# Designs tried in a protein design chat: VHH binders against Probable cysteine protease atg4 (atg4). Part 6

Target 1, 320 residues: Probable cysteine protease atg4 (atg4), of Schizosaccharomyces pombe (q9p373)
Amino acid sequence: MELMARFLERYLHFAPTNTEPPGTLIWFLGHSYKIEDSQWPEKFLYDSFSLITITYRSGIEGLENMTSDTGWGCMIRSTQTLLANCLRICYPEKQLKEILALFADEPSAPFSIHQFVTMGKTLCDINPGQWFGPTTSCSCVARLSDQNPDVPLHVYVARNGNAIYRDQLSKVSFPVLLLIPTRLGIDSINESYYDQLLQVFEIRSFVGITGGRPRSAHYFYARQNQYFFYLDPHCTHFAHTTTQPASEETFHSATLRRVAIQDLDPCMIFGFLIRDEEEWHSFEANQKYFADIVQIFDSEPQPVETHDDFVLDENVEDHL

## First folded at step 3 (VHH)

Design b8 (from V5 with Y32H; framework vhh_surovatamig_d1)
Fold by ESMFold2-Fast, scan of step 3:
Structure b8 (fold): chain B 320 residues (1-320), chain A 122 residues (1-122)
Amino acid sequence: as target 1 above (320 residues)
Amino acid sequence: EVQLVESGGGLVQPGGSLRLSCAASGFTFSSHAMSWVRQAPGKGLEWVATISGSGGSTDYVDSVKGRFTISRDNAKKSLYLQMNSLRAEDTAVYYCATGYEDWFGELLYDYRGQGTLVTVSS
């Protein structure tokens, strides 16, 4: 394919200048690239390009009274992006086309924008055309994944803020996608979380962060020092359907984008893919490096017991 | 016209050595990372090794580390794969290609020609 080789060359040519010194590492979904000179590592650029990017679409049929998610759909699209890349990592034997079909812009697709909109209303009372928050997005992914047994993936959403309970996980089968919707500050990330947030990108099971405000949600997949690389849903293409498939190029970013940690929104969804028991044990062992972002306990706390020491017992029968 | 022509394959006994060559033309060879990829009978394409445009960095799939060496001669526009301690499992058609294996293990390469067959058997 002559056209594919030229497309990749153009992507590499238009990448921003690497401003960090030689020897700096780039952490990409738990794997590192070493910068040998002043240019981006070519493999890093190819790997960034290969990630699925799901963006705004127009010409959508059957989406209530709307034909586009432009202006309101970014959290849904960034969440779809995290899930699509997670599924492709989980099922490498599936073709890209098969993964993309799960996200087609039609009501029958398991993870379509139609399904997210319907589920957002059902679970969280979010009306069509309203922005999704991180918690709503996680609830939708978990329910929709449960409704699609043809592509097994249990989605475990952290509870009581950012807690994962071992006894709850022991009742489900691998593979498991852990989603931790959390807030690391008020209007910006609290600096006390910086080190742990950086460590998350080095974890082997890490499959990305979906984060930001309703109009600024992005998918974060790599970091270099305190700079985070992300995929941006704010580009509108024509709807992707099974009868009229969108061009594959519309699912790949042509631009490398980076943002500084101090400019990040504190509202985030952290994703970790656990494919088997060994990966779970590795995740548990690494949790100490990001313990304020993800907590692990044996069991969920029960409600506080109200203690009433004095009651009048009119029944004199003794019961054991 | 971009063209990549592989050569050097053949029948070799286990433990033997072969050197594969790839002649490139039609593009600025020194500006492109180059890879060797292979396809064993009944299997998909597998990435084997990559070398940067300058030749300053190399990478290998774990199964060939210490046995295979990728190299290039930018003046001659040629890519090489020195294969030592060959095993029956190395039997495959070997292709030279531009670029890298993507994050999902899918080859984002543009390859030319028919490849060169390497058969490791007694």
Scores: ipSAE 0.014, ipTM 0.444, lowest interface PAE 7.1, mean pLDDT 85

Design b9 (from V5 with S52R; framework vhh_surovatamig_d1)
Fold by ESMFold2-Fast, scan of step 3:
Structure b9 (fold): chain B 320 residues (1-320), chain A 122 residues (1-122)
Amino acid sequence: as target 1 above (320 residues)
Amino acid sequence: EVQLVESGGGLVQPGGSLRLSCAASGFTFSSYAMSWVRQAPGKGLEWVATIRGSGGSTDYVDSVKGRFTISRDNAKKSLYLQMNSLRAEDTAVYYCATGYEDWFGELLYDYRGQGTLVTVSS
């Protein structure tokens, strides 16, 4: 396999320089790379190209009346991308092909588009072929992870907006993928969130953001200043199945793409991987840097119960 | 045809030094980051050191920092690893490879040589 070296050569042939000043950092899933000599850090390019990218597929069998997710599947595919890369970090001993098998385009695969479509209908009443929202995607990932104990990963989805409850986490086993579906503005990201959004990329447990624009979702994995690097699912390849595996090239991006913070859709899913108690305590300690994106409490408040109904006492009839 | 040919391995006493060389051919050497990776008997592959294509930046696994130095000569299409203060735990087959250890901890061996054995005795 020569894939990553070919991608690196191709990219450097067309875009060999990084125009930022020497010393500028690129933050990649909580890890930093430093710009030197007006060149891209080659390790950053290799790491970016090595990320799993799950894109649209055609020739899919057993997907209701459809053979492709082109035009409607972007949130599912970007969510699969976040989960696949999270699993690679969590289980480095597993081969790439073993991780990709979990996302095969067939009903029997644990995290297939078939399973997402079925769960979207079951949990959120989203019909096959309809666009998934971030909350729907998070709910589907959590349920599918719970249904597949052979892939030991608990998915905790933030509650009551963006809250995580310690007592709920204490009842589950590590590793835990925290997913926080949230909105950081109305039409665009509110500038008040800029610093916190930038800080998120520097957190060790960070495993990416899924989001982008209405009915278009990307996977964001790195930043340089206020520019976010992303993987784009809007490329259609033939279906990946256990009988007819897709080529490795179809699961990797050969180029860098970035977007300015001002051009982002405010609707996002933030992912954090917590592998043990030590990582949880580190995450708690760092939460102050992004407190408006993620809130942590000891326990979930109980709903307020109202008892405003009154009971009428029985009347006794009076004679004379 | 891409070829990476390692040399310079051998038997050395603890505290000794060795210089490994790798001769590359069949590709544009200066465009590739180069790494040294090793495999101890009965163990998996371990990344040791990387040097960028331009030769401007280097990275090392913590256990060899200050003891090993990776370098390259792009005109000669050669990669080197100067190993000082060798320890018994450095005993391994050392491979010249193109690319990096990615952030999942996977070693990206787009091209890899046949290796050279380094034995640190006693």
Scores: ipSAE 0.000, ipTM 0.236, lowest interface PAE 12.7, mean pLDDT 84

Design u1 (from U8 with Y103W; framework vhh_7ubx_2)
Fold by ESMFold2-Fast, scan of step 3:
Structure u1 (fold): chain B 320 residues (1-320), chain A 119 residues (1-119)
Amino acid sequence: as target 1 above (320 residues)
Amino acid sequence: QVQLVESGGGLVQPGGSLRLSCAASGFTFSNYDMTWVRQAPGKGPEWIATISTGGYTMRDDSTKGRFTISRDNAKNTLYLQMTSLKPEDTALYYCATDIYSGWLEFDYRGPGTQVTVSS
């Protein structure tokens, strides 16, 4: 609270005014803030700074032959950031320290970088220290969440591109985190997706986008018109453990960062939190506004056996 | 032509202090986030600190109480004040424009200045 107040005061002292017309809305994880008097809404700044940001860490013990994830861990950290904020929304009764303990930099923590590294090797044959792609990150989150019944959350990763199958969801208990890894263009986002991408931020179940360029994965949580606000994992702090907890300051950003839609990398993971049947029906009803980003079908087509091999470039070519 | 030139390194005893400087030329220094990075023998590069165009600093927590990053836009110079130096701080230190950002049109770094903390 005092920390967020200090971040707010610092930003308002140095930040330019918000030049958008009065009445312009900022959409933040499915909720809106209204710009008035050419100033940033203080609540929006406060809420942005309050988001959990998980960044690079140093002094990590038990992480193979490494002590830091600097230079290779950005996709894991941005994925942890999406998951941490999702869990905070899903379980508002849990204290911040309880959520952060799940992401402690130690092998015993359910969503630690240690667990991601082990699972990336097991599921996707990604060696420790190699860059994670978005599909690998989604698969790891799904498996790790299933292994931690103490904090119930089923992670459903879209199939056959961007498809969700109703018969598969009917076999799973809520809450469900839907992760849709997809590509909305080749070098940049195709303009045909612009309206749908903007609409996604207005959906109540929306819990963010993880995505970005090679070596530069970010967590996107809000938009103002065609500008997207994001959290950046490229800041190194000392390891967070249960015996030596890192200071709260190291889990929050003190500044706003934004990028224009035309400058976004088209590779994205969309996150939606569905807590019960009512929220699922709401999501289904809203899907028509972003039907090219997320598809919903009753049943998955019969699997096709193939003998084709395609070698992925672990650094850049993580095809969704 | 963009150039970054580090200076101020040398041999110091544990507990000593050093001030590293990075002289920038060939670009509008005040428009860029600036970073200090170090590389110890046998290890990969380790990020130390970044200072934004607005003066906000992000620092590695293990050095936060001992190292201070600052900038002087009038002199086009980036600084790293290092205190209470330890043998573990022995490394080649170099400055760069934000090396972790994919949105920068270029990513430049200097040749580095060696810091050696004995015994």
Scores: ipSAE 0.000, ipTM 0.115, lowest interface PAE 18.1, mean pLDDT 82

